# VH-VL binders against c7peq0, part 26

Target 1, 252 residues: c7peq0
Amino acid sequence: MHNKIYNSFIDRKAKGIKSFAVLIDPDKVNPADIADLAAKCTAAKVDYIFLGGSLVITNHLDECVQQFKTLCDIPVVLFPGSPSQVSRYADALLYLSVISGRNPELLIGQHVLSAPAVKKSGLEVISTGYVLIDGGAPTTVSYISNTTPIPSDKDDIAMCTAMAGEMLGMKVVFMDAGSGARKPITESMISRVASQVSAPIIVGGGIRDAEKAYLNCKAGADIIVVGNAIEKETSLIKEMADAVHAAAPVLK
Below, E stands for the ipSAE of ESMFold2; O stands for the ipSAE of OpenDDE; V2 stands for 0.75 times the mean of E and O plus 0.25 times the DockQ between their complexes.

## First folded at step 6 (VH-VL; framework fv_olinvacimab)

Design p4 (at its last look DockQ between E and O 0.05; V2 from the best seeds 0.00; counts 0 for: pae O 9.3 > 2, placed apart)
Fold by ESMFold2, look of step 6:
Structure p4 (fold): chain C 252 residues (1-252), chain A 120 residues (1-120), chain B 107 residues (1-107)
Amino acid sequence: as target 1 above (252 residues)
Amino acid sequence: QMQLVQSGAEVKKPGASVKLSCKASGYTFTDYYMHWVRQAPGQRLEWMGRINPYSGDTYYNEKFKSRVTITVDKSASTAYMELSSLRSEDTAVYYCARGVEWSGSYFDYWGQGTLVTVSS
Amino acid sequence: NFMLTQPPSVSVSPGKTARITCRGDNIGDKSVHWYQQRPGQAPVLVMYYDSNRPSGIPERFSGSNSGNTATLTISGVEAGDEADYYCQVWDTSSGHVFGTGTKVTVL
């Protein structure tokens, strides 16, 4: 069905149900470990697997997608860092515009180049406004995007950026401190954005424990995505998923 | 050398307020959450709340949220905890405790504790 | 409220093994941290995320967590290990919760 994954974002948000996504970087995951990851994600009732990263050096994206699709029923959503990160075997694609930046190639230029291939793939395409927040250290995404992240204490700038993205037609807002972020996005910034934006809000980067995942949800995040902490300790998958699923939204 | 130095002992009457301080040194104050934990005589440790010194974001134990306020002075690298409407049950040693860098999951450094005695 | 219960005391001869349990409903789904508190002193972290030792904690300290029980194990117990020990978790309804405490006595 058309828009199945996006409709799940909207339906869960409307019901106040928070979602947990595990981010897997194809360049970092050992193929021998994918079966164990899929089993742990299934047991923890993880809602989405996000596949991709800021820089994907290997060409194993299709293999990773197919392995997860074979090993579990969890939707696989592409989180691409470049036009080459497209797999027809995935369930959906987060079609990211880096709206926090001023790089025309990441705002729209690469989309013009990739659109025919994305159309041919048959993938569900989810218009996503990507908002890069300062994570306390240079990240791969900040370097590759050639953008200055929004300062971590400039809540109103983040809010206005997300509002503008929504008014321009973005269906999802993705607030990200970046892979390898030293510090996560503050609850106050999430609350400020959530108070003015109706689109589903994905939050990621620097989330190290279940408490922060929970508090991000309480602040108004709809989908929590975690990558680095899970890479270091897969036992956190269950605890973080439980925390996210137990949370309730802030009032808008 | 890393240190958390707390203010001195207090004696208070029921209904009063107390404001305790915790001076941090030897690390970047704003990179670590600061927690307050108390311990009544012979009792277990009890978490009261915490603050992100960078943003001012607070998270309180529901038991205390109507009476506790945690604040910071970034320029002095000092956290404060104020507990109002004191009762005799609030007699305890109060600790400040540092979380780990950008995480509040566990507490790797503790202050020496401040005894607060509430008596009529 | 999420509850963590510990035995009130454990007596152990020098050189033997002390096992300190921390019981909570489905505690195996949570990350457990442990603190040592000597008389008149502030707590000191001795174990985090179930089984990780902080720098400076001897290898004879170890931890496990499954089902409804987390355990801190101290092998080769020394007189200096005599202290109160507390487990701690984070819970969505209760925030940070400490166990009831276990006094380890070295006889």
Scores: ipSAE 0.810, ipTM 0.916, lowest interface PAE 1.1, mean pLDDT 91
Fold by OpenDDE, look of step 6:
Structure p4 (fold): chain C 252 residues (1-252), chain A 120 residues (1-120), chain B 107 residues (1-107)
Amino acid sequence: as target 1 above (252 residues)
Amino acid sequence: QMQLVQSGAEVKKPGASVKLSCKASGYTFTDYYMHWVRQAPGQRLEWMGRINPYSGDTYYNEKFKSRVTITVDKSASTAYMELSSLRSEDTAVYYCARGVEWSGSYFDYWGQGTLVTVSS
Amino acid sequence: NFMLTQPPSVSVSPGKTARITCRGDNIGDKSVHWYQQRPGQAPVLVMYYDSNRPSGIPERFSGSNSGNTATLTISGVEAGDEADYYCQVWDTSSGHVFGTGTKVTVL
């Protein structure tokens, strides 16, 4: 049970299956809309619901998680802006270290502080190397942490960063251009990283259509995360999900 | 009990303007988009635009963009729709409708409608 | 300009099944919602996200959506089901788009 979600990542990756995750900010989603959103995600066969935000303004995390868990069977994975954003009701927590930056707090400091709570939660903890890529706009994470993202054209830096993360024992690599990114991560960068990393690769930020989602998958992404685009146009959920799922080779 | 109550019927001359109201109750007014949809006699429903009552952000059907203005009074939980440069083709029943925008982009509650008649 | 096309009318006997189609290009990739409008009344949501029933809508109502066609199915049709039915989607270029409407007559 404690490795159920991670095992799903590994298993799907091994089989060449691509996964689609819907990113939801608990502070932005209307609680009254969660049922409908859950229904839509279910209908689109969304693989994961990622819950989290860079900023926690309100304490709606538990409620949001519980609602989704009640309303659908889609795994709920916490994608927190801080390691302290924990809900015991979720299926797993991506324990993010911002390895693209040099802020010790985002590397280990905040983790030390949150560790007791995370441990107490009983959640599956998935050590995640978070790689922030320049998306053409400052991200909340970048702003708050004063962390400089990796330039979008520096594939080698991204690759080396991801490699380092994996070698340090991080189980998942999350490449993120950030919320509202003007420039999504390039296929070349994804491909470069994927060529050197065996861990599941999550890609998010600036993905606005099914084509981009599909291409990212083909480049080597294992999980595509979309938030802003579907928030603006929820009808894209199904289209993007289908595209991601279509990117998988023949099932092994 | 969620309810949208609209203002009464209007009769206008061509070239005039009409401003309709929609009062919401039974829910947090600022948590949902408010839309306006009209229906000419014997015709299909036609979306005109929407407003975010919290931010005041509007989005209009391109067809009406130059003539329609949607506003809100938060304190009164009331949305308004003003249509200018009225023409006979604007004769219709106008509905306000609560929008579930983020999740599904559908309308779960509707006002009773307001008939606007434009005639010389 | 995205368009939704419905048959103008569907006639059905009481107790039988009515099927109302809504056609649009790749509508299967969109979420389709349905509204019932009885004469002289405001529309009422009867289906959302292709196949979900709002509270208060009987199980006789069901929905599907695939390819270029969404379908609202009303089994065991009753006299009270006589109404106009509209499908609706969101389109990035057109906004909210309603179908042409289908009048369901219960014979």
Scores: ipSAE 0.012, ipTM 0.530, lowest interface PAE 9.3, mean pLDDT 90
ESMFold2 (binder alone), look of step 6: mean pLDDT 94; pTM 0.956

Design p5 (at its last look DockQ between E and O 0.01; V2 from the best seeds 0.00; counts 0 for: placed apart)
Fold by OpenDDE, look of step 6:
Structure p5 (fold): chain C 252 residues (1-252), chain A 120 residues (1-120), chain B 107 residues (1-107)
Amino acid sequence: as target 1 above (252 residues)
Amino acid sequence: QMQLVQSGAEVKKPGASVKLSCKASGYTFTDYYMHWVRQAPGQRLEWMGRINPWSGDTYYNEKFKSRVTITVDKSASTAYMELSSLRSEDTAVYYCARGVEYSGSYFDYWGQGTLVTVSS
Amino acid sequence: NFMLTQPPSVSVSPGKTARITCRGDNIGDKSVHWYQQRPGQAPVLVMYYDSNRPSGIPERFSGSNSGNTATLTISGVEAGDEADYYCQVWDTSSGHVFGTGTKVTVL
């Protein structure tokens, strides 16, 4: 049970299965909309619900997690802006280290502070190398962390960063262009990273249509994360999910 | 078990106002939209409007926007619908219904309905 | 205004299959929900998001939606299925829109 979600990442990757995750910000989502959102996710066979925001303004995390857990059977994975954003009701926590930056607090400092609470929560903890990519707009993460994202055209830097993360023992690589990204991560960058990293690769930020989701999968992404686009148009959930799932499974 | 219990039948004169209530139980009141739908005798269902009990945000059918007001009392888990300037054509059974909404909402639980009769 | 059109009535013998259609422009791009209303009763949700059954609704109820037509199918019709059936969608300009309703009579 302690590695159920991570094992699912590994298993699906091994089978060449691509996964679609819907990103929900607990501080932004309207409680009254959660039921419908959960239903749509279920109908679209969404693989994961990622819950998290860059900022914790309200204490709605537990409530949000509980609502989703009550309304659907989709695994709920915490994608926090801070390692301290935890809910024992979730299925797993992506324990993010911002390895694209050079902020010690985001590498280990905040983790040290949150470690007791995280351990006490009993959550499955998935060590994650978070790689922030320039999406053409400042991100909340970039601003708060005072970190500089990797330029969008620097595939080698992204690759080396991801490699380093993996070699340091991080189990998952999360490449993120950020919320509201003007420019999503390029297929070339994804491909470059995927060529050198065996860990599951999560890609998010600026994905606005099914085609981009599909292409990212073909480039080497294992999990596609979409938030903003579906907030504007929830009908995209099914379309994107189908596209991701249609990305040709490659038996390894 | 989830229930919506509405107030009793009303008889009103033309020009008057009516305020109906809908008490919710068996679920977290603020986690779902509350809608009002009416049905004139022998007619189809007609959506009037909805409220987000959490925020108080309302959205009305344009047809009723000038005459309908939907409110909630969160402490009582009760929604209200007030319809003013009543006309004979407002004679109908009025339902409250829980809405599962983001975009493309459906109504999974309904009140028993309240008959409002408008006659001279 | 967005309109949903249903046949006014459908007659079916017990044990047979009833099909209730709901027509609307590009309704296949929308999510269609269905409600059953027995005489003198409030509507009951019987299908949501085209083809999903709420808890308590028997498997003999099914739904589909494509093109300009959504369909509620009731197989093995029983006397208790006699009711009015309404389709419903959300429309950006009109709000929640219900169909004209179909009276299903079990002969």
Scores: ipSAE 0.056, ipTM 0.645, lowest interface PAE 1.9, mean pLDDT 91
Fold by ESMFold2, look of step 6:
Structure p5 (fold): chain C 252 residues (1-252), chain A 120 residues (1-120), chain B 107 residues (1-107)
Amino acid sequence: as target 1 above (252 residues)
Amino acid sequence: QMQLVQSGAEVKKPGASVKLSCKASGYTFTDYYMHWVRQAPGQRLEWMGRINPWSGDTYYNEKFKSRVTITVDKSASTAYMELSSLRSEDTAVYYCARGVEYSGSYFDYWGQGTLVTVSS
Amino acid sequence: NFMLTQPPSVSVSPGKTARITCRGDNIGDKSVHWYQQRPGQAPVLVMYYDSNRPSGIPERFSGSNSGNTATLTISGVEAGDEADYYCQVWDTSSGHVFGTGTKVTVL
């Protein structure tokens, strides 16, 4: 019962089952359209709803969580822009440490401040090593975090970063090109990281079509998260979910 | 101003290989996937594969996977497609086609095509 | 492997409406793209993601996709619309797949 969301990550990975997560930014989603979005995600069998973003200004997080929890059964997982932004109504929190950067406040400093509130929330806390990859343009997360993304062609740096994060106790690795990224993470880099970590690997940023989502899974991603492409074209939810789910091994 | 200029027509014998080129101009070559699509006389279009010019990542149609190799020269903004072990049914017009920026879902610009004739 | 079937030809009088169908199993769950190819020329994109028009394509071109059938509709057909038309999707097992093609003849 405890660690329900994390256990679903590792159980699916053990079976070779790939998962599709829809990322929703509380500041960008129109509250009137949440019911339609929840229905589309349910019909498409989306595995997780991730709520959050690099910059959350309006503090509509609690409202969004509560709406999704009443409208569907899909687990709601917080993807906060700050470790202190939590909602006790969610199913789990990705407690992100920016292990790719050299900013000590994002590695552990802000977590020290937020930890009492996170513990009091009662949320399932998922230790997540956040690896920021260059997305071909400045992103909000790279600017706000004051960190240099790992260059898109430096597979070894991404691999060593993820490996070290796992050894230090991170339960999940999140490779992210950032919201608004022009280019997604390469299949080569995903494959290199996947060869060296056992932890579930989440990949996001700049994924624009079902082909890329599928190929990222074949390269070793366990969970594909898409936000911007869905904001532009909600009809993609079904096609992307189908592509991700089709990357799973066939039953023998 | 965008152009995809393909190499000229080729005549080959069965068992040979052919390597076609597609030179891009008027856009940032590395930001767009490059696909190769062929069309035999009187037949439908048939997708062969594509490359991400920045990373070198390739994705091939299973039908051609053992015989096709797609490469790029980033400094020349040029994509190449090599098809080996040619057969008479490989006689076709071969197109390069540009994907959308960092997406391969559809092809928004096409080269003029290159006729490859395979005959004894 | 995923198959897309189109009628071989459609004849239409000038000013009338041409409807070009593209049939595939559950094609309504996929994004459908359409290309126009005039004789001896490369294809030109005329519709993407079912119903979006590229810049320069007139409003009389429209598209729909549901169930097992996607349709490209050309209202007010002109002589310049005479061409072969192909639908295209992406599929996990087959990659990019084109339809069998439809020759539109303006009589």
Scores: ipSAE 0.730, ipTM 0.883, lowest interface PAE 1.5, mean pLDDT 90
ESMFold2 (binder alone), look of step 6: mean pLDDT 94; pTM 0.957

Design p6 (at its last look DockQ between E and O 0.02; V2 from the best seeds 0.00; counts 0 for: pae O 4.9 > 2, placed apart)
Fold by OpenDDE, look of step 6:
Structure p6 (fold): chain C 252 residues (1-252), chain A 120 residues (1-120), chain B 107 residues (1-107)
Amino acid sequence: as target 1 above (252 residues)
Amino acid sequence: QMQLVQSGAEVKKPGASVKLSCKASGYTFTDYYMHWVRQAPGQRLEWMGRINPYSGDTYYNEKFKSRVTITVDKSASTAYMELSSLRSEDTAVYYCARGLEYSGSYFDYWGQGTLVTVSS
Amino acid sequence: NFMLTQPPSVSVSPGKTARITCRGDNIGDKSVHWYQQRPGQAPVLVMYYDSNRPSGIPERFSGSNSGNTATLTISGVEAGDEADYYCQVWDTSSGHVFGTGTKVTVL
């Protein structure tokens, strides 16, 4: 149980299966919309629900998690803006270290503070190297953390960063252009990272259509995360999910 | 068990207003949209509008926007629909229905309906 | 103004299969929901998001949606299936739109 979600990541990756995750911000989602979202995700065979936000404005995390868990069987994975955003009702927590930056607080400081609560929660903890990529606009994360994202054209820096994360024992690499990114992560960058990293690669930010999702998968992404685009048009859930699921490469 | 119970039949004169109620039970009232749908005799279902009981946000069918007002009383888990400037064409069975909505929704529970008759 | 068109009536013998179509421009790109309405009763959801059955709806009900046509299929039709059936979608410009309705008669 403690490694169920992570095991699913590596198992699917090993089998060449691509996964689609819907990102939902508990502070932004309308409670009245949760049931519909859950139904749409189920119908589209969404693989994961990622719950999390950069800011904790309200204490709706538990409620949101519980609602999704009640309404569908899709694994709920916490994608918090800080390690302290924890709900014991979720299936797993991505324990994020912002390795693209040089802020000690986001590397280990906040983790030390949150560690007791996280451990007490009993959640599956998945150590995650978070790699912030310049998406053409400041992200909430970059603003709050005063971290500078990796330039979008610096594939080598991204690659080295991801490699370092993996070598430090991080189990997952999350490449994120940020919420509302104008420029999604390039396929070249994804490919470069994927060529050197064996850990599951999650890619998010600025993905607005099925084609982009598909191409990211082909480039080497294992999990595609979409939030903003879906918030604007939920009909994209199915289309993107189908595209991602169709992007399975040759079995490794 | 989830239920929507609507108020009783109404008879109104042209030009008058009618306010119908829909009491919800068996679920968290604020977690779902409440919609109003009417059906004239022998006609298809016609969506009138919806309200988010949590926020109070409403969205109306353009056809009814000028005459319809949807409200809620959270404490009573009750939704209301008021239709003004009634005309004979407004004679119909009016339903409240629980909606699951984000950008495309369906109605999973319906009230029993309320007949509104508009006649001189 | 987005419109959904259904055949006005479908007649079927007991035990046979009824197919109710709902036509709309690019309806395949939308989520279609279906409702059953028996005489004098409120509508009942029988299919959501094209092909999903609510609890309590028998497996003999199925749905599909592609191109310009959504279809509700009722296999092994029973007398109790006699009702009006409505398809429904969300349209950005029109709101929630219902089909013209199909009366299913069990012969």
Scores: ipSAE 0.027, ipTM 0.563, lowest interface PAE 4.9, mean pLDDT 91
Fold by ESMFold2, look of step 6:
Structure p6 (fold): chain C 252 residues (1-252), chain A 120 residues (1-120), chain B 107 residues (1-107)
Amino acid sequence: as target 1 above (252 residues)
Amino acid sequence: QMQLVQSGAEVKKPGASVKLSCKASGYTFTDYYMHWVRQAPGQRLEWMGRINPYSGDTYYNEKFKSRVTITVDKSASTAYMELSSLRSEDTAVYYCARGLEYSGSYFDYWGQGTLVTVSS
Amino acid sequence: NFMLTQPPSVSVSPGKTARITCRGDNIGDKSVHWYQQRPGQAPVLVMYYDSNRPSGIPERFSGSNSGNTATLTISGVEAGDEADYYCQVWDTSSGHVFGTGTKVTVL
């Protein structure tokens, strides 16, 4: 379907329902473990599987997508760090522009090169303004993007960046501290951004426990994405999903 | 060596306020949440709230939310907890505690505790 | 409010095994942490995320968590293990919740 995944973001936001996404790096996940991971995500009622990351070196992306699509009904959304992170078997693609940076290659340059292949893929393409926030340590995204992350205490800069991205046509805002972040994005920054954008807000990077996932939702995040903590301890999937889902208001 | 050193015991009358301090040393103060936990005599531990010392973001137990304020002085590496409208049931030992870097899940280091006695 | 219930006391002979339970609704879906508190002293973390042992805690301490019950197990109990023990979780409605506490007595 043309806008199935994006419409789910919008419909859930309109209902005040918060979503939990598990980020899987195809280069790090052992194929033998995917069945267990899919079962845990299904049991926890995880809303999305995000596949990808800042850098995906191996040729396992297609295989990984196909395994998850076989093993569960959870939508698989590509979270690419580069144009090469495309799989026709996924449900949607977050087409990321690094709007927080001043690298023209990541703002639009790579998109010009990749657009014909992305269109031919048949994927649902979701225009996404990617806002990199300083996570207290160098990250793969910080290095590859050749950009300075927004300082973690400059809420108004993050807010203006997201606002501008929305006005320029971005349909989703992704605030990310980056893979390997030491510190997650502050609740005050999330709240400041959420006060000024209508687009669904994805928040990720450095989220290590259910408390932070919950408080990020209360601050205005619509979708919480967690990768690193779950890579180390998959038992956290259920606890984090429960916390995110508990932040939603009672449906009328 | 890491230390959490709390202020000394206090005796208060009902209706007063108390402000306790917790001075941290031996680690980067702003990288760890600071929690306050109390224990009335013979009772279980009771979490009151916490602060992110970097951002000032606070998260309070609903039971205390209207009466507790947690603050920090970054330059002194010191956290404070103020409890207002004291009652006799607020007589307890009050602890500061921290966990792992940017994780509030558990409390791996505790101060020595401060006894607050509320009596006429 | 989320409730964590522990037995008030456990008596154990030196060298034997003490099992301290912590009961809560679907506690197996939560991460459980454990603290030892000697009289007049601050609590000390002895177990985190169900079964992980902090540095300095002997291997005779272990933990498990499933269903409605988490358990802290102390094998080869020594006189120095006599203390109060508390479990703890985080909950969306209650915040951080501690159990009712268990006094371990080494006889």
Scores: ipSAE 0.701, ipTM 0.877, lowest interface PAE 1.7, mean pLDDT 90
ESMFold2 (binder alone), look of step 6: mean pLDDT 94; pTM 0.953

